# Designs tried in a protein design chat: VH-VL binders against o60147. Part 316

Target 1, 175 residues: o60147
Amino acid sequence: MLEKNKYLYIFRHIQTNQVLLSQGNVLKKTALFQLPYPLQKPVAPNGMRPAKLRKDHWVPLLKVEFPNESMFQSVFMQLLNYRKYRSVQPLTSDLLKLPIPVRRRKIMRQEVPNTIADLADILNKEKFPENSVRLQLSDKSDSEYADWPPSVQIDSEEIKLSRGFREKTTVDEAR

## First folded at step 15 (VH-VL)

Design kd25 (framework fv_dargistotug)
Fold by ESMFold2-Fast, scan of step 15:
Structure kd25 (fold): chain C 175 residues (1-175), chain A 120 residues (1-120), chain B 106 residues (1-106)
Amino acid sequence: as target 1 above (175 residues)
Amino acid sequence: QVQLVQSGSELKKPGASVKVSCKASGYTFRSYGMNWVRQAPGQGLEWMGWINTYTGEPTYAQGFTGRFVFSLDTSVSTAYLQISSLKAEDTAVYYCARGTQYLSYGFDYWGQGTLVTVSS
Amino acid sequence: DIQLTQSPSFLSASVGDRVTITCRASQDISSYLAWYQQKPGKAPKLLIYDASTLESGVPSRFSGSGSGTEFTLTISSLQPEDFATYYCQQDYEYPTFGGGTKVEIK
């Protein structure tokens, strides 16, 4: 293949609704550094990360197809920067009124709408060609968390993978 | 445009301390993580750890806890590696290298290296 | 830690030769492998990441392939400036490097 499309894979935690970004269809253990709240106790006493990665606890949220590497890298890096920025913002008065465990759960639940809104914000600011970026969602209603620019085409088919973004092999299909 | 410039070579006695600097330019310092990689004379590359430049949080590889400290001075876009209680086995070239804030890519830009020699 | 084994550790080649270097991982790392070039007295330079993606500015004679546990770096027509030591590096977990392959003049 001359022009190989690039994909951004976005995963959601089945229990907490936390989000991880990945350049490949398999999550790296170090992706857990993206999380403001560790899912498991740290290995080291001083709170070192990453904790344990349970691949079966992460399901597809969104797959973004870019026509080239430059567009992929720009959007991926900006999304990582948005996540970094959000992790250090002051908490609202409403959140500070909540007990710590309830506050953390509420913050974690917002990662899906926040990630989708961040993606749309980035794509709206970039001047990408019409229909050059393709979104495929596990739940199409999640696209309603944002307004999308003309550069975005939303796939009519939802992702039906229950175990990551891995394509079924001939062996898997026969079994 | 992107450049990482490290401090000059150091000759130290066992038990001394050394602080290596890595000054970044040509990009937004706080948007990328900084990695430290060591290379002993005639040996291969060894990843020591990284520091999140936005939060200041360091992460050390298993062999580099205790005597090794990563720090930042964001006002001058500089990362630091401090080694305390120097041992002869710490003799190596120390490199800083830019990566993503969450270790999502290989290291695209490297400092020129700082030779630290520990001998009596 | 994930161990990376490079083969060969050393090879002699002439300008114009096709050079192949292999990197094997102790466990499946998907496509999360990079290749670096290091010349004597200089810092490493990123050549390839995500197993097969050329870094900007790297000559097209360099190519990477592989996935899972076996990866290959190929230089299709060796140039004088390509005599160097080459390292593979995984970032599936905490980064680790292969032992290096030194490519020198015959």
Scores: ipSAE 0.402, ipTM 0.789, lowest interface PAE 3.4, mean pLDDT 85

Design kd26 (framework fv_dargistotug)
Fold by ESMFold2-Fast, scan of step 15:
Structure kd26 (fold): chain C 175 residues (1-175), chain A 120 residues (1-120), chain B 106 residues (1-106)
Amino acid sequence: as target 1 above (175 residues)
Amino acid sequence: QVQLVQSGSELKKPGASVKVSCKASGYTFRSYGMNWVRQAPGQGLEWMGWINTYTGEPRYAQGFTGRFVFSLDTSVSTAYLQISSLKAEDTAVYYCARGTQYLSYGFDSWGQGTLVTVSS
Amino acid sequence: DIQLTQSPSFLSASVGDRVTITCRASQDISSYLAWYQQKPGKAPKLLIYDASTLESGVPSRFSGSGSGTEFTLTISSLQPEDFATYYCQQDYEYPTFGGGTKVEIK
């Protein structure tokens, strides 16, 4: 039996540490619209077309299993909102002292800890049942970027991507 | 139940404007984007673009820039398509459909369609 | 933009027949393909998404397969209510639809 939109995958870029959110274990080209710092130049002047997605440059950061689609949608949309909020905040004086390329690299590097902290904040605000949300991390030490609510169970299992990450696209199945 | 209910048919003269509505119910309006799809009489389906219901940002397909405007009224869970300077080739059934660029589950709910006829 | 070519454009088949409709993409779209059914005077209905995942409430006689550039929709045993036009649609880039396949039951 399958359910829609039950799994949240978060991917990080191996070179820049930028983060992408996905509803499944594969990335759509349009996910690149999430990035404030495009990896490649836009192909159209109006920015309607994203740059080419290079799947081998993205690795899983974490996977979250929700008990139902409603919980997934709430958390997913709130994460997108947090990312937009961060993009309009004024830069700290420490960052303003850095050359532009160094500043951008530092901002991009912070996306991983920021995204993990945002996820935990959202889950702490939602009053989900105890042990109802399963969190898998590619590097378990990344869980230390936040304090997690009782609703979250952290697993040490490796995140398995189907061949769909490279060859075919599949919706991750409900267990 | 998820429902998308569109406004009624319109008969317009060339050069006029029309505004089609699509009222959503049965789900969280801001959680899904709204797509617009056109079908000329006897022809196939043509994607016109979508609007992000969370941010209000519209994106238009090639061929649907300029005269076509997507907008929202989130207080009543309604999306709008406005067509200005109507031409005979705009005669079509216009559908709204639920979906997002970030979620890959197809367009799983559709409005019933609004026939817009442009004739002299 | 990504072009989708459906074949055949039209077919006629008997109740109980196995019907196959093909959709070919102008470039690799992985599995980001959906299939829709449209009956005369009605809005399209989603049948299959992600190339092979059956939408809730859709009869099991419908199935999808394929990846990359070639995809198929199969109706294993055609029923009278399956008279309709079928469309494929990709969302790997901005969405585009195939030209449609009209299925008439003999």
Scores: ipSAE 0.007, ipTM 0.517, lowest interface PAE 12.1, mean pLDDT 80

Design kd27 (framework fv_dargistotug)
Fold by ESMFold2-Fast, scan of step 15:
Structure kd27 (fold): chain C 175 residues (1-175), chain A 120 residues (1-120), chain B 106 residues (1-106)
Amino acid sequence: as target 1 above (175 residues)
Amino acid sequence: QVQLVQSGSELKKPGASVKVSCKASGYTFRSYGMNWVRQAPGQGLEWMGWINTYTGEPTYAQGFTGRFVFSLDTSVSTAYLQISSLKAEDTAVYYCARGTQYLSYGFDSWGQGTLVTVSS
Amino acid sequence: DIQLTQSPSFLSASVGDRVTITCRASQDISSYLAWYQQKPGKAPKLLIYDASTLESGVPSRFSGSGSGTEFTLTISSLQPEDFATYYCQQDYQYPTFGGGTKVEIK
């Protein structure tokens, strides 16, 4: 059990804009299993081999502070389910006609707006108390990808992370 | 284990139609796309197109529009290739082959091939 | 369509020989190239994908190299079961195959 498991961190890849979710400010190699199309081919048919985790290639996209662990777990699990179902969505004919590298880049670029929209959708459905959820964005303009409910307070403060994706006041999740 | 099993050889007259089946087993059918590849006697491999097994949407290579139709029956994990108005130049072995829709893994599993002979 | 040109179209070799087959793309395809082995009357078998990655179960005597427009398949010590036709294939755009290289016993 972690003391600060009421915080959700979302990271984006600096080149691809792929998104990873973390229950704390530390990215674990296992987070790479969240990727619907891995950067490396799977080792097993039913599993994805985690690509090599280059922590310097992932930057914070946003941080969400929930009033309690229960609300955090609910939102986090729902967001993972949204990502799971998005991974099996059909490709459009427009995408299928593109060379694979171009197709991949277009699909991956959509992960940031899609994740932000999914987060807002979940928060709109949950009807949490007014100003009970604090959202910090690395780029405030990313808040424009969604309409936010009254439960969300958007904070302009910078997301503070060590080189290892660890804040001084955050419980260490690395294991 | 992953298997793709195709229907048996066909001998047809010009102008007839043929429907080749490719039954998949050993994996989740909707998770992989199905490709069709043609090989005329003594010739090389030619990609005809693929079908998205999740949506049923086909994509045809140039040269395989019109007379060629890809379809699915997901209830039996089977993909189909139908060729209408058969011509002599359609004589070939037709292969189904599994590929991913997002990733460039090559075609890692192939059917045994179906010989379609069009003769007058 | 991206054209793939294989050289040679025919190769005569003996068991134990080092065999090299080349594949040239009409445009830059990065590493999006696969190699297949086909024996008479059989379906092709994937050997290598992403230019240089061996498919599971493929013997280590097979190796692939190259990127961009020039690619090679090498068999370091030819075995009796390796006499077959080899094809390169790109999936950078709509998939296309090379013309094939038939490796025959000398």
Scores: ipSAE 0.007, ipTM 0.525, lowest interface PAE 8.8, mean pLDDT 80

Design kd28 (framework fv_dargistotug)
Fold by ESMFold2-Fast, scan of step 15:
Structure kd28 (fold): chain C 175 residues (1-175), chain A 120 residues (1-120), chain B 106 residues (1-106)
Amino acid sequence: as target 1 above (175 residues)
Amino acid sequence: QVQLVQSGSELKKPGASVKVSCKASGYTFRSYGMNWVRQAPGQGLEWMGWINTYTGEPTYAQGFTGRFVFSLDTSVSTAYLQISSLKAEDTAVYYCARGTRYLSYGFDSWGQGTLVTVSS
Amino acid sequence: DIQLTQSPSFLSASVGDRVTITCRASQDISSYLAWYQQKPGKAPKLLIYDASTLESGVPSRFSGSGSGTEFTLTISSLQPEDFATYYCQQDYEYPTFGGGTKVEIK
């Protein structure tokens, strides 16, 4: 009955530049299943460290507000499909010449430009009303990776995160 | 273009506290992590930890838990290092250093350093 | 933590010499290694990152090589301004620095 889940948050990893999609301002561990390359270190001889979601390793890339839940879901699903499509495409000959770790880092570094371009492409295909989609970017220069349709308005307001991403330092009595 | 400017030298007695500032300019402050590195006189470089400038979440290296606190004032693009209960062994030059936004395994910009001397 | 061992700790060389500094990691760190130059009284300056990528504005006489556990910084033709201490640094795990190599001009 109530409109909800109208917000798309996109996060980037500070070291690998890999991207995670979330329908809220809280990044859940299950979002790690979106990654084509795991964030786990090489396997130790005695076993593997379990993957952990570390909030200090993720920052918001952008936030999108849609007119309603159905439009949000359409764009969110299309964006996931674009990411899946990219993960199974043949690599260029230039990339194939590189050692696997170097190759993966170059591919991961492209995720931010690719995700922004994919988002814009999806929004250009959809016929949303003028100025009905609100886009907030942590770094405004990232908007230059794409040409945006008239349905998108770009805000310069700061992206607000949940308390799970804030510093939890105890407030001293003296302050 | 990119500048990190630190506060001036401090002379403190054991048991006192000190707060070192690092003011950033020439880039988007919240897009780059801030690292703290210590160098005792005549010694090498020692990484103390870093703070995520977007979330405010600090990470401390082993040996720098408890007395050391990283914080931010994003309204003035400034990072802070506070050391409580100062000991003689804390005498060092303290550097702030920018971690890169994208894959870079180095700190590409450094503050000029703040000498903290702890003596009677 | 990952330990980095630099060799040698000190070296003296003449202008025009080829200088090589080695950094060894206590475990495989792939290519997650950087090199810094520190002149007396100054902050460190990034020279090389990702083991072999030259930082913008750094002279081409500096080069890095290696992967896994053994890394090398080379200065192909030493200049007077290269008098400095050089540090390797990994950030495969929490960052750690090597002990440094002081380069003295003869």
Scores: ipSAE 0.007, ipTM 0.533, lowest interface PAE 12.4, mean pLDDT 79

Design kd29 (framework fv_dargistotug)
Fold by ESMFold2-Fast, scan of step 15:
Structure kd29 (fold): chain C 175 residues (1-175), chain A 120 residues (1-120), chain B 106 residues (1-106)
Amino acid sequence: as target 1 above (175 residues)
Amino acid sequence: QVQLVQSGSELKKPGASVKVSCKASGYTFRSYGMNWVRQAPGQGLEWMGWINTYTGEPTYAQGFTGRFVFSLDTSVSTAYLQISSLKAEDTAVYYCARGTKYLSYGFDSWGQGTLVTVSS
Amino acid sequence: DIQLTQSPSFLSASVGDRVTITCRASQDISSYLAWYQQKPGKAPKLLIYDASTLESGVPSRFSGSGSGTEFTLTISSLQPEDFATYYCQQDYEYPTFGGGTKVEIK
């Protein structure tokens, strides 16, 4: 019997600062479909084949523990919707002045602050109990990208994982 | 302005150790991986591995395990390559190189190189 | 590891010549190929990334083409400063470099 998921694992790309959301502590290849600017092109140009996931290029950004799976699912779906909304927004005139590679780099660099701000916005709109959502960050300064609601408790310990969020668990993470 | 500045050339005897430094400036050090590339005299370029500047975790190419150690001092934005038990075949120019600055693959900024000569 | 094979390993050319260098990958790497120029005693300089995109500041006489397993670097009209060794490099897997092509004055 598998325990229902109550953790959200957020990764960032070490070079581009792009962000991936994961329901498990190990990134799956399908997470690459979240990226509006894929790091690797599909190898089958006449049909979409997922690009290779290079796990050594992704590092933990933050881990979110929710009180239950219902709250996790709600927040996770809202984060995906916020990211989709941002990807569809018209570009500002300032960005349109820039060459495409420079423009994409500037957009990608904003994914970490944007994701953190989006998470805080979602949590501020939800009516979660005080101190019921626990955040653990790899770099505590990243918490400064947003104002957090009373429902959020930021862990004093930073994530000390060299390989993503790999930790011994009581349930099988192969999903 | 991105700059990678490496330590000066080294002349060592077999069995000695050497530590090469690569000081980065002009960008956010923790946001870009640091690669190490070797070039023996008259030979081509050989990727040795990289170090994740955020986590400090090194990854070594096949053939560069054991005697080769990548490390960081994030307080001074510096990456290090240490080679222990030096052998004559370690004689080469060692480069540090930053991962891509754009969406594409490649190394967009390189150190000037450090010549390590191992002779008896 | 993905192996990259460059040809030719050496060529002699004159100023004004069109120079073509090929790079073949042992497996499909899509467009994840870069080209570098290295002058004697200097670090390599990135010329082209994503198979065909010129790095900022690189003259338009340099162009890259190809996808999958076969790639080409072309210099449309060779200049004196272009005499150098050229390397292809993939980053689809762990990075590997081609053996290099030395372009010498005729």
Scores: ipSAE 0.006, ipTM 0.484, lowest interface PAE 14.1, mean pLDDT 80

Design kd3 (framework fv_dargistotug)
Fold by ESMFold2-Fast, scan of step 15:
Order: structure tokens, then sequence, then C-alpha cells
Structure kd3 (fold): chain C 175 residues (1-175), chain A 120 residues (1-120), chain B 106 residues (1-106)
């Protein structure tokens, strides 16, 4: 179990492109509290609901391997802080003019490029050793959302996307 | 730094009305819903309802329809609770509390509370 | 409405004690339960959400467990500042609070 302390897994929703961060290769239901918008229709008008984590609706976006747990924890906490910071920024005037469903789709679509850019910003700020951080993406073109520091080595192999997300497949892909 | 600052205590006679304010700062007002929670003297917490700060649409818990109105002034990041035709049983501390528009994470930030006393 | 029953309603304890408070829901609420601490004259403070996730800045002596209809809040080693009233709250449907558990000095 200690080996997983060095890995950050990022997942995206196949329909909304909302992003979830995970310390392990398997998403936990508690990760859903990272989302401002529910994926399932609320049973109550205020958005309170019996949410089911649909693993088949989440696919790996990227996996980051750190040299040690300390570097992992630092980056993971900073990434959560970046997400919190973005969630409290004022909406632009052009977004405010859009119908609510259209506005939500535009905001959610930005989570993938924003998360990748935030990760790169954190890694550029940290002075990690050259080639010490290994980054593996499901779609290598997503690496173009940011400029990466010398500390990052991007894996030539892409993570296999799976729509029938299962425990065994997720574990195999994360190894 | 998230802050919710409520208006001061009110002493009212039965039949009067009161309007409590809750001014938000330190975050994007429209990104989070505003909940109202009541606590009568010596009693527990009671959720009254919430208002979606993005749409302006209120949702009231059973027992808080009719005399209770949630409203917003988004230009000053303020939520309001109005109670009409006040009764003695409305005597309570009224709290505003921040939740998400669709997912609460619990109510992670609370106003200091507004004591409303209804007495003759 | 979903009813939450807390037990005990009153608890007397000493500093250093392990304290457990139970919250029972009238129906399955999965993990949609939060715990709050309220000190006299103050607003409630969020301690735990999603049954077991500690809110930022909350001491590690607090922990939550449970799912479905039975949940517990545990304070592993009670401190002087922990004497307060504790409330559970569900957000599976319209939010409701438990009746509270008052933790008093013995």
Amino acid sequence: as target 1 above (175 residues)
Amino acid sequence: QVQLVQSGSELKKPGASVKVSCKASGYTFRRYGMNWVRQAPGQGLEWMGWINTYTGEPTYAQGFTGRFVFSLDTSVSTAYLQISSLKAEDTAVYYCARGTQYLSYGFDSWGQGTLVTVSS
Amino acid sequence: DIQLTQSPSFLSASVGDRVTITCRASQDISSYLAWYQQKPGKAPKLLIYDASTLESGVPSRFSGSGSGTEFTLTISSLQPEDFATYYCQQDYEYPTFGGGTKVEIK
C-alpha cells in the first residue's frame, strides 16, 4: 500500500469533463464532494441526493509518479488549493449572459485544461530534480495545455481509456 | 477568507415583520447556495431552507412556507430572510450558512447569528 | 422528512476520555451525513462531512464512521475545548439535524 503514496491519479467525467483527484488508482465516493455540480439529477431541489459513483463514467486523465510521499503530498494539497481558488473567482461577464445550462457546460469543459495548467504551474514553482516526476496521460495532446518544467518526464505510452471501468482494469492501468 | 456577517438583534411585537441580512465576503457569492438555520432558545438546530444564489430561486423546508421569504441582492453579495406576522414561537437565533449550489460538503461557513425576540 | 436520532442526548466525561456519539437515520442515507460542534453562544462549526471526512483545521482526535442508517462521531481523547453540543445532519434529502448531544465536564 505504501507505493500508492507516491502516485496522483486524475480522472475526468466522460460526459461533462469534470475532474476528480485521487490518491489511489480507484475513485472513492467521497471524491464526488470535489464537484460543484452533481452528475445525477438531485432527488431534492436543493441538490441533496443519494449519489452513486458510476465508475464507468470516469476515465483516467493522467497519472503522476513522484519520487517520494513528501513531494506527492505537497503537490496534491496545492492542486486542491488551486481548485478551491478557481471555484471562488468571479464569473466573467460573458459567462453571466449565458443561459445557466450553457454556462455550466462551458465552465465544466474548462476543468481539464485548467487542472493540467494548474499541475504544471505547481511543478514549475517547485524546484524538483530533473526528470524526477513521471507524467503519463490518456491523451498526450493534453500536455499542450501547459509548459512543463525540466523536472517532468512525459511518458511516451498513453493510459488506455476504458468505458467499462472495473476494479481489476483500474488497478492494472495504475500499475 | 470567507465571512458571513449578519445584521444585529431585533426585538419585535407579535404581528410585526423582521428582515435579517447576511452579507458574504471572501468568495464568489453566486458559486455557493445560502442556507437558513434556526435555533430556538435551549433547542437544537432546524434547517429552514436555502436559496440558489445563481438563479435566485428559494426552497423552503416544510413548516417554513408562507410567512418566510428568502431573497438576494447580488450587487452587494447579501442574502435576506424576511418573517411576516411574527409569533412568539419565532423567537430564535437565525443563522445563515454557506453550502454548494448542488452539493453541501456540509455547511462550511456560518454567520454569527441574529437573535430575533418576539414579545409583547 | 428523514429523522435523525442522536444518543445519548447528554454525556458527562473527563479530559482524556474516549467519547462516542451515535446518530441513527430513519432511512438509508448512504454517507450523506455531517457532524457539527456548537459551543455556548456561538455558531456551529463543521467537523466532518460525508460521514468520515475531516474538515480542514479540525483536530485528528475527531473521527466519523458509518454508512446507511447508523453513524458515530468519536473523540479519541477529550480536551477541555471539546465540551460542547454536537449535532449530526443529513443532506440525502432536505437537510435535517439530529437533536444534539451535550458533552459536559464530569
Scores: ipSAE 0.000, ipTM 0.463, lowest interface PAE 13.4, mean pLDDT 80

